# VHH binders against O-glycoside alpha-1,2-mannosyltransferase homolog 6 (omh6): the designs that were tried, part 6

Target 1, 298 residues: O-glycoside alpha-1,2-mannosyltransferase homolog 6 (omh6), of Schizosaccharomyces pombe (q9p4x2)
Amino acid sequence: MYFLILFSSNAELGEVLRTMRSVEDRFNKRFHYPWTFYGMDEFTEYFMSTTSTIASGHCEYGTKGITYTNHLQFILTISYLVHWDLSQVKPLVENNRLYQQRADALAQENLSYVYSPLFHSFQDWVVRSLLYHPQLEYDYVWRIEPGLKLVCEEKKDIFSTFKDSDIVFTNHVCERKHSGIYAMEEAIEEYKILNTQGDFSNIWVYSNNYTYCKYWPFNEILSLKQIRHNQTYTNLINYLLGSGGTYYHRWTESDILSAAFGVLRARANHMESVGFFLNDDVHYCPETIPYTGRCACL
Short names: E, the ipSAE of ESMFold2; O, the ipSAE of ESMFold2 at other seeds; V2, 0.75 times the mean of E and O plus 0.25 times the DockQ between their complexes.

## First folded at step 1 (VHH)

Design d7 (framework vhh_enristomig; at its last look DockQ between E and O 0.52; V2 from the best seeds 0.00; counts 0 for: pae O 7.7 > 2, unsure alone 64.0 < 65)
Fold by ESMFold2, look of step 2:
Structure d7 (fold): chain B 298 residues (1-298), chain A 123 residues (1-123)
Amino acid sequence: as target 1 above (298 residues)
Amino acid sequence: EVQLLESGGGEVQPGGSLRLSCAASGFTFSHYYISWYRQAPGKQREWVSTITSGGNTNYAESVKGRFTISRDNAKNTLYLQMSSLRAEDTAVYYCAADTPYFGELSYRSYDYWGQGTLVTVKP
């Protein structure tokens, strides 16, 4: 079992420590699960020594890494710690009129990061590399983002509520479909014609013509066991990534993963007991009336 | 409020040099990756260069070897040193704050842009 923080800068250390203290205080001091940190830049000794002092379990540090799946093109990088590099992005964005036209169109839809090679490369890296990274060698990972604060005492091991068939345990978000999401739906329809494995009737948690609901990537638990060895997941991911949609359509990793989990018939698992703030704003509190005192939702 | 203010644009002869600056306020500059973008009349906005919070740099192939991005965290300022300028470099240049974290958390779900500074390289 790993905790995972997607963090690309040593400068975020203060927020990382606040998040870690919260998770350790509310949950992990009882279970001592290891932490794994990822960023786009190499971590400093100060970052590593400070976070390891707070953690009640082992800490491991990595950056952009090795990509490997049964159905993705195999790319092997020997280093577990890599510096940020845009070499894989340049052919997709530089002097590419389709990419540039799509970015302009998406900007007109008021989407952020449509021009950012960093944003695109991060989304691709999560799906292509992170979930298959050798450092993540356990069956389950809890993704925890800087800025998150757990507000409820969680004495029960939340991982114990995971069954062998579960893939994801998190919250949902609903968004307006942008033109890139319609493009993903079209790509999946094309994929469906050639592949009968999977349930294509409900690729989103919920959707209609204008809205889709997906798993939100912060504060989520994933079964790496189910992801890494599932042919249906791997085949769909290879197809979607091969289209270049993370760049041309500004697909996020949560778009791609949520659609794939839908095809796998993943049940929506809500973290009913886990209350949290996001950057000091209330986001979810499971304790309502009557109050038991387990949560500090103010 | 977050602000990015570009300066240093102007007219220059082919082969000349300019130094662009981007003054940042309203956020912790050292935590952010900062990028230069440009948009020529009638063309799409294109990425030029990025410098990470850790100081790593990347450049578009069209400017590699001619442009140098740098930052001064003490002054909250980003720079683009442009040399060997060509007519095709004529554009409005924008700086943009990319976050070091590209998750979908609400406080990191948007980017910040300056209003731009015009660079004109005479034909």
Scores: ipSAE 0.334, ipTM 0.703, lowest interface PAE 4.2, mean pLDDT 76
Fold by ESMFold2 at other seeds, look of step 2:
Structure d7 (fold): chain B 298 residues (1-298), chain A 123 residues (1-123)
Amino acid sequence: as target 1 above (298 residues)
Amino acid sequence: EVQLLESGGGEVQPGGSLRLSCAASGFTFSHYYISWYRQAPGKQREWVSTITSGGNTNYAESVKGRFTISRDNAKNTLYLQMSSLRAEDTAVYYCAADTPYFGELSYRSYDYWGQGTLVTVKP
């Protein structure tokens, strides 16, 4: 039992439909895995009816006032998944000057979204709440972003192929370490003093003095059993989220998840056979082609 | 060319009211989340309020109950109605448009900013 996850809003319906059509054509028409949608706005009936008619599997929408708490013990409790309420980030709002001082400093490091509490709240919500959502009670989810287009046919069941993986990635991204990433590394150094579970020697896919590499989050398969039931992961995530680093250090969900999987020495496998374009700017084509279908990688 | 043009700033006495406007062009306004930010002299820029493409509103605690954000998609215009103004509200106010998609590394992310309009609340 595997989910396809799509972060979207009603305004992106056109891109959602194009993405779904490609995934259905290239893969899911043969397997009928369910689609689960989450977005910032409540989904309209039009959004739900049009997406459900394209899907070959069942569709679920995180839209109707669902209230849940995650397994992590934090000050903030998320009341709704889809209609994000910024008032639930009360420490950030009440201590606006510190947040803004950090945002200005990070802006000089050329980071996007440094002035967007909605963006930061979303990153926190993914790690704290979404990955623990009651509707996601499967072992694995395939995260898919609107604008993604599968360009190679995949005839075999990719979930079966990677059934023992903790994370299945299409690519990793190497970025310059900003001041917030150095703060995360220091926080993890402090964490390891009392916590001997895990391997803290190299937490990134790769890193040097000024660069780090992490898993790219927008076309990946994640093991929810690892995320939800591994004490080492849960304790580290609680520590990192409790510091407020998603707000004050601009930590993203991929920063946090990649570091946590690094500490776990999680089993990562490459999704080599899945070719895709994202927003026509990112192209991944299989290096070795198992010609079981058609491939539009030029 | 994308444009966000703020207007409606000016001087006001404490307790007074102002209405700011942000006229948008060069993009599909109804698809965007639109926010107000402000920056006081010598201070850092801070978030004030956001209205989603669906019309849901959120406010910073410091302005909740005093400021009201709204949008008119037919006119491609964002508004901020400010009341019960205080000296602390003196700032340059900016509007900004974000895509409704907040994926961390999305190449669909567009970040549009206006040039700002000054609001001065007299001591």
Scores: ipSAE 0.013, ipTM 0.429, lowest interface PAE 7.7, mean pLDDT 74
Fold by ESMFold2-Fast, scan of step 1:
Structure d7 (fold): chain B 298 residues (1-298), chain A 123 residues (1-123)
Amino acid sequence: as target 1 above (298 residues)
Amino acid sequence: EVQLLESGGGEVQPGGSLRLSCAASGFTFSHYYISWYRQAPGKQREWVSTITSGGNTNYAESVKGRFTISRDNAKNTLYLQMSSLRAEDTAVYYCAADTPYFGELSYRSYDYWGQGTLVTVKP
């Protein structure tokens, strides 16, 4: 089926509620697709009650490989499962000279979060959740960022237009290449020696000596079934995760996923009718106003 | 505006104790993971300890058993109780606040860093 997916924590509740109101008003009140909220920590009862009140469809909450619909179910479920905690990142940073040396080099390049084991483990966790979380086996998931506001009314079922796509995106993001990105390019170069499937000359949407462009994940539809059941995707992504590059090279989840999509020539489509603003910093307005949609876009 | 203000540093003798505080404002403190980091003169910045929003704690091996991290959500304050201090603990100590969610537009962890507080362990 089809789900709206939102990675978040309790701290983003205000942005989550604003985003949900926009998505419900512009689209989901007509289709009643479920929302799934994923976090590294449990969601509060307040988070769950307020989000479920806004949602026109069912809400499910997930953390550390566990899904639940209320706090009591979370407590009862977790008592029977091994759960991840911050101790899992300890072996990579505690007394690890390489981690500290790499972090210092990346700090010299003015990158944020280079000393944050929490940031690095979050990147790893998002990728692993998209690939392996048992409850994320749907035809398509629409990933939406807290702070996103839909500005166009969408009356047609957007999921129906993307049945044959690996990914669908609203935007590309272009960033300065840092030393970690060159390291990813080298890792993929080494990977291709034993693995010939894919276009290793075109791992980014666009790049030159100083800039790389990647698929923007914060308003994106993914075919998780296609990604998960294709061993070529899982092998490449596992190779990248297994290198520790999220820790040693400050790779983000979007770096890893976009590189894999590029190497494997993922079928990509653009969400042409979905206009949005994100925290007033990023906006996309459709080239034409759809005859089925109303836009508040300038 | 998010602000973190460290205090409680000073000069202590080996084997002594200090309690560092980090006063936070401008965000919902109880929802954040909060960490102590330190940077010794001429050394790299290193992670010391983290306390989650739920109160779970983790420590670098070099401080385990000697340092205790805690939080007071009513006062929006983070603490680091340091005992059995060694010369090697001499450093500027920094407080950092992060959520367990890092969207691409939230990549400025140093915007949530304090100015630091100096701890000197000296005979």
Scores: ipSAE 0.343, ipTM 0.693, lowest interface PAE 2.8, mean pLDDT 79
ESMFold2 (binder alone), look of step 2: mean pLDDT 78; pTM 0.787
ESMFold2-Fast, scan of step 3: ipSAE 0.014; ipTM 0.419
ESMFold2, look of step 4: ipSAE 0.311; ipTM 0.700
ESMFold2 (binder alone), look of step 4: mean pLDDT 79; pTM 0.788
ESMFold2 at other seeds, look of step 4: ipSAE 0.013; ipTM 0.500

Design d8 (framework vhh_enristomig)
Fold by ESMFold2-Fast, scan of step 1:
Structure d8 (fold): chain B 298 residues (1-298), chain A 127 residues (1-127)
Amino acid sequence: as target 1 above (298 residues)
Amino acid sequence: EVQLLESGGGEVQPGGSLRLSCAASGLTFSSYAISWYRQAPGKQREWVSTIDRGGSTNYAESVKGRFTISRDNAKNTLYLQMSSLRAEDTAVYYCARLSGSYYKTWGAPTSGEYDYWGQGTLVTVKP
């Protein structure tokens, strides 16, 4: 089964509706795939009724009752819902000198959100909920970020077109390697020595000593079917999550998943015909204009 | 330095009205969606209302029809007009500037686009 997923909140309803409208108009009105909304706060009746009115398929709303009063409360609540080990979470952040020292070092490397246990826990939560939560019975998920706008009509069923892919991506992001990325490379080398199933020659889509490129997570399709039931993926991803690297090294979901896809030689395909914009920050225009005419690219 | 400073809280009787303000400094106010949140004694923090950069508004069900959010971009000020106040509205009210997804709101960014919280203003609805 195929579905669209959006991590969001009541505060973002305006952006959610704009994103849904573009996705429905350009793609989903033809296929009626369901939407799943996941949020930290319980969704209001207004959020649910309004999004359901725009959706051409069924809507599901996750994390009902997840609320928080501070960063630690949020981590505890999310840990409960996704069955994280609280003993692992607390020593990573609560009165932890190493956490503070690492955050200070990463801040000096000009990284954002390094002091945010909330940001770090969200990265872990996305990976755990999206790939390994036992209630998700879907085969493929299209991860969509609020603020995303599809600008070209897509007449083909993208899910069916790429059904043999582990990941279907719309963009790569290339960034300067910070100390946390060198730590991930070291962790993977250690994993390789302990669990040699083959020869790992490359981790990233592209890298050198100073730069690494990874899959951009805010408009992508992931094969839950091919990842969730593959112990090689689950072993590596659990090893990375279990290290606390999201907290100590500021690893993102994109870092973790891109590294796993590279190490295990995932089948990766480009969603080349899908034009999009995200909050004026990122845009992609297909080289070939679809039959529908010009994309809204400037 | 970026700062959000709430004001206008105080004690009011049920059925009364209050107007909260949030003054922003050190940021381009018009570029962002700005929200009001509240935390009642012994309760979890909850979202109250948002106004986006286009002026579109959204409200929690419990306050819809009673509260009105507005902004003055020229003055870098956000407002929350509260009417028909109930005992259940007793809380510390916070304004928050969001830069992208909601999950980043409680972060402390060191560079780039910033997410900020105010220190809060207490509203007490006494019988």
Scores: ipSAE 0.007, ipTM 0.309, lowest interface PAE 9.2, mean pLDDT 75

Design d9 (framework vhh_enristomig)
Fold by ESMFold2-Fast, scan of step 1:
Structure d9 (fold): chain B 298 residues (1-298), chain A 125 residues (1-125)
Amino acid sequence: as target 1 above (298 residues)
Amino acid sequence: EVQLLESGGGEVQPGGSLRLSCAASGFTFSTYAISWYRQAPGKQREWVSTISSRGSTNYAESVKGRFTISRDNAKNTLYLQMSSLRAEDTAVYYCAAESYSGYDLHWFTPEYDYWGQGTLVTVKP
C-alpha cells in the first residue's frame, strides 16, 4: 500500500491546498493514491472538506491522539505514546539555565537561537510518527511538505521506481557543520560502543571537515515497511531521540533520519525526474526529460 | 605514524586471570574509541570489548562479567582485565583504534582502523 503524506496543521491549509493541486495535476490524478494528513492537533471540518474536494483518491486524517479498534493497534498505540514523551520539554522550559547556555553556545557559531518548544516537539513528533504511529501501517509513503509545488508533469508511477532494497528516494541538501552536528556524530559513536558493533561508516550522504550532506525530507518516498522492521534503524533513532538533541542541539528530522539512512546508503535513490519548487527558497529542475510531459522551470 | 602495541599475554590455567595492555602512540589517544578483538587458530577474528572516548563500555556476550576494559589517557594505554579464563579464550588479542574527532565521518570505516600486532593468550591446564 502506497500513500501521499503531509505533516500539517489547520493554520497551513492554504499551503496544503496549493501543494495538493500541484501534485494532483502533475501526478496523482492518473494514479489516485490516497492522501494522509497528520497533525499534532485534530483537523477541522473545513480542513477535511476542502482537502477531500481536491484529492482524486481517498483522504485520511490522523493526530498524535489515537483511537484503536483491535489488540495490535492497542499495543502499537501504547508503544507510540511511550515514545512520545512530552515531559522532556517541560523540564527544559522550566530551566532557564539550559536555555541560556544553549543560546550562548549556538550564537558563537553564528546561529540564531530562539527557544522553541514547538520546533522541538514538531521534529520529535514527525520522527516518532514515521516509526510508531499505528495509523501509518503502509508499505510506502511519499512525504510532501506544505508549500511544495511539482513543476513537471510526471506520467510514470513514482512508487514503481522503488525496489525492495530501497529505503528512501529523495534529493539531498548540504549544510555547514555546527556544534550540534558534531554532537550527533559523538552520540552515534557512544551508541556504537554501547551496542553490538555495526556498520555505521559514512552516516551522512557526504561529509568533510566543514560540510555534511543529508537526505532532504520535504519531497521524499520512504519504505515504512523496511524502516519499521529494521532494528538497526529503529534502535539508533530511539537512542538519538532519547538524548533530547532536537532541543539541545537543534537536530532536525532530516539530521536524525539521515544518520539512520546512512547505515543503508546503498538503498537510497534520487528523485531524478521529479521537478519541484518549495516557496521561493528551493527548486530543482530535471537535467533530462525522461517523461512525455511539460516542465515550468525557472 | 599511528602505532598500537599489545602486551601482557602468556600461558594461564583455566579459571586464572591475566591483564593485557595496549600502548598507543602517534595520535590523540583520548579522542578515540578503542577496542579489543581476538582471533583463535583457524577461526575468524571476533570483537571482544570497546571503550569510548568518554568511558562507556560494551562487551561481547561470551566475556560479559569476566572481562573489564579500561583506559588511562595520561599514559595513552588501554587495558583488558581478564578473569575466570576458559580454554575458549585462547587467542591472539588485538588492540584496534577507531577514529572520532568530529571532523571526519569515516571514523567507523575499516580503512581508518589502526591495528596492533597482537599478543597471544593461551589457557592450558
Scores: ipSAE 0.000, ipTM 0.191, lowest interface PAE 16.0, mean pLDDT 71

Design e1 (framework vhh_rezetamig_d1)
Fold by ESMFold2-Fast, scan of step 1:
Structure e1 (fold): chain B 298 residues (1-298), chain A 125 residues (1-125)
Amino acid sequence: as target 1 above (298 residues)
Amino acid sequence: QLQLQESGPGLVKPSETLSLTCTVSGGSISSGSYYWGWIRQPPGKGLEWIGHIYYSGSTYYNPSLENRVTISVDTSKNQFSLKLSSVTAADTAVYYCARDRGYSSGWYEPTFDYRGQGTLVTVSS
């Protein structure tokens, strides 16, 4: 099964509705794939009613401390009960002095959210808990960020087109390596040595001494089937996150997933026909004639 | 247009409770899609997020401060407040109240689109 996922809050409803309208208009109104919304807070009735009105497929909602879907219309239309919650998202700040010292250093490297344990907990949860939640019954997930707008008409079923992929990406992002990225590289090297993998392969899509490139996490499809049943992936993620690296090194879901996919030599494919904007800061417009004739990139 | 202003004592004794209030003008706390919160900056250090609240009463706290912090909202006065108990010299900082666009799952620009001018709180006997 395939679904669209969006992490949000009641405060982001306006952006969520705009994002959903573009995704529905450009793609999902033809395929009726379900939407799943995850938040740190319980979603309001207004959030659930307005999002379900826009969606062409079913909607389900998960929040911290809730083990069941809350939306009445969704419960009446699905044939099974879905149970999950964010209770696995636990503060993993075991040494507050060390955390503050490292956060101070990372702030000097111009990184945002270095003092946000909520941000760090979420990164850990999406990689460790969401993808491994035993009751989530989907094979592939399309990760969509609030503020994303699809600008090209897409008539083909992207999920079925790329069903043999481990990741289907829309973009790469390249950033200067901060101290936490060097720490991740060292942890992965140590993991490979300890697990008889003496082969030093490239971790990132591209890197040099100062720059690393990773998959852009705000518009991508992930194979939950491959991730959940891959013991090598599970062992690597538990090794990396067990040390509190999201807190002490400010690792993000994109850092962790891109590094793991690189180490595991995942099958990656580009959604070359998917044009998009994120707010007004990030743009991708397909360059080929078949795509540009169906895009509102202006 | 939108203005946030901190108020409260600039001097607090060790072991006491630090209490600050933020008054919002030019906009309503109960309108829109925003969280309202507190951040601080100790001398010579970076910004530290303390916590935020949605107008319905839902709160999120920095786990390192969670046992000592309480944020509350009074929509009738268009105000929100911070209480930080059992203060020590380490709590000496410039405290800012701020409007937050809410927690986002992705890495992007800081969410604090409006902040107060900041108020220095010194913890000293």
Scores: ipSAE 0.007, ipTM 0.338, lowest interface PAE 9.1, mean pLDDT 75

Design e10 (framework vhh_rezetamig_d1)
Fold by ESMFold2-Fast, scan of step 1:
Structure e10 (fold): chain B 298 residues (1-298), chain A 128 residues (1-128)
Amino acid sequence: as target 1 above (298 residues)
Amino acid sequence: QLQLQESGPGLVKPSETLSLTCTVSGGSISSESYYWGWIRQPPGKGLEWIGHIYYSGSTYYNPSLENRVTISVDTSKNQFSLKLSSVTAADTAVYYCARDFKGYSYGTSIYHYYMDVRGQGTLVTVSS
């Protein structure tokens, strides 16, 4: 099963509708894949009615709250989730000396969002949702950021084209390593030693002593069957989440997932025929790639 | 490259409305990927988030200030503005306009504590 997924809110409805129009026009009107919208708050009737009108497939709507089959399962599931809800996270990190000391150190490295419990809890929530949310019982999801526009016509079934991939990416992002990234590299090397891992693959798509490159998460396909049901993936990702590194080292969802994909030698493929814009600075126009459909690049 | 610059009066009388404008240059405010907001720092105190706006007009305010704050956006001028009504001496602060990346700022009706790009700041003194 294949799904298009957006993490979004009622306030982003205009951006969501524009994204959906481009994706439907360029791709999904041919294939009728369902859309899943995940938000922190309940979606309004207006959000649901307007999005379902545009979609050629069915639409599903979920929140940080989770549907359960029984009381015991409810208790066990809750113990595994970190909610992005600021009201729950704020008391855990405010007046926390270790959190403030690490935040101050990272701020001196000119790193953004270091003092944002909201940012940290959102990163943690996305990763845990991809691993454990009961409504994400899919083989593959195409993650699309609200505001993204597809700019080339795509006549082939992208999911079918890349059916055996662990990740299908459209972009890499390269950043200077901050102290939190060195901490992740050290944690992963310690994990490999303790778990007798014989394959010492590179952690990142590319790295040197000062720079690392990771998968850009805002237009990509992920194999949920790999990250949910492969114990090697779940064990490593749980180890990283359990360290509190999203809070104490400002690890992002992309840092965690890209590191796991690198260490475990994920089957990675490029959606090179998929052209897109997200903002004035992030764009890709593949008009020279064979089999690329009609493009409307600016 | 991208630059944010605050402008407005440096002195405001008590009970009046503080009005500041942020001019964005080197990039478009009509970006799908960013929120635009205001933070302030009173003398000798930490940073306080005031609120932010998306280019569509959706606004999010600090609840402690929400009854006095209005943030608006003018995409034709590539600007966004802050109005803070009924000011007192407690509103004396350096005011910064700031950009925050929306892809990492999934959230409605919640606070941001940190922004990725900010202006140089403008001191606003509330005094008779």
Scores: ipSAE 0.000, ipTM 0.185, lowest interface PAE 11.2, mean pLDDT 75

Design e2 (framework vhh_rezetamig_d1)
Fold by ESMFold2-Fast, scan of step 1:
Structure e2 (fold): chain B 298 residues (1-298), chain A 125 residues (1-125)
Amino acid sequence: as target 1 above (298 residues)
Amino acid sequence: QLQLQESGPGLVKPSETLSLTCTVSGGSISSSDYYWGWIRQPPGKGLEWIGHIYHSGSTYYNPSLENRVTISVDTSKNQFSLKLSSVTAADTAVYYCARHPLYYGSGKYRAFDIRGQGTLVTVSS
């Protein structure tokens, strides 16, 4: 089972609709894969109605609020609730002074999102949803960010092309290391000492003393089969989430998943044929034959 | 499309209450998709988050300021306000009102997607 997935809000509906139109036009009108939309709050009838009108496959909607319709979904829901209960939400309540102290320190390191508790909870929620949400019992998801536009005609089934990958990426992002990234590197070394379950020689796609590179999460295919059902992946990612590092060290979805994939030597493949823009932030246009004649990158 | 504008006195005496109002224009404050908040920047220091309010009146405050801060919302006037009591010279800062989306995936670049221009508040006798 293969799904297109967006983490979104009612406020982002305009960007969601534009993204869906490009993905449907360039790819999904041929394959009719379902869409799934996840929000921290309930989607409005208007959101659900308008998105369903554009989709060539069926649409599913989910939130951090849990529902179930059968016994298997109930079992998965209980599992999800246990992991949510283990979430380090308490640090924001019991240790808010530490949160503010960390924000001040990281702001001095030129990290821009340090004062956004909603951003940090969103990062935590996205990763936990990918691991444990009961509606995500699929083999693969194509993670697409609201605002993304596909610019090349995709005639082949991208999901089936990369069925043996752990991650299919479209981009890497390289950033200056802040103190929170050194904290993640230390946390992984501690995990290695305690568990000895994998080869932990490399963490990042690339790094030196000042820079680290990670998978860009806003246009990628993920093997949910691996991150949900391979205990080696699940244990490491859950260890990182359980540290509260999304709150204290400002770890993002990309930081957590890229570190896990790097440490565990995931099978990573480039989605070379897929051209895209994310607003004005990121641009990739395939320039290699046979792709050139199928892309409109202007 | 939406604009936020701070208003209030630029000078406040020590021990008094600082009162600022943010006026939202070009759209409604009565949205379930956003928090509305205050941040400040003291001279030579980084940004400090003061607090957020939801249109329902639900608030979350910076613990270092919690005992001195009240944020309120008036949906009929399309405004939200900050009161900071017992001010000292350490409260001298540029104060910004801001809109914060409930969540965003690429949104480290959009943490406060709309901010006011900021208003300098000096605490001095």
Scores: ipSAE 0.017, ipTM 0.366, lowest interface PAE 6.2, mean pLDDT 78

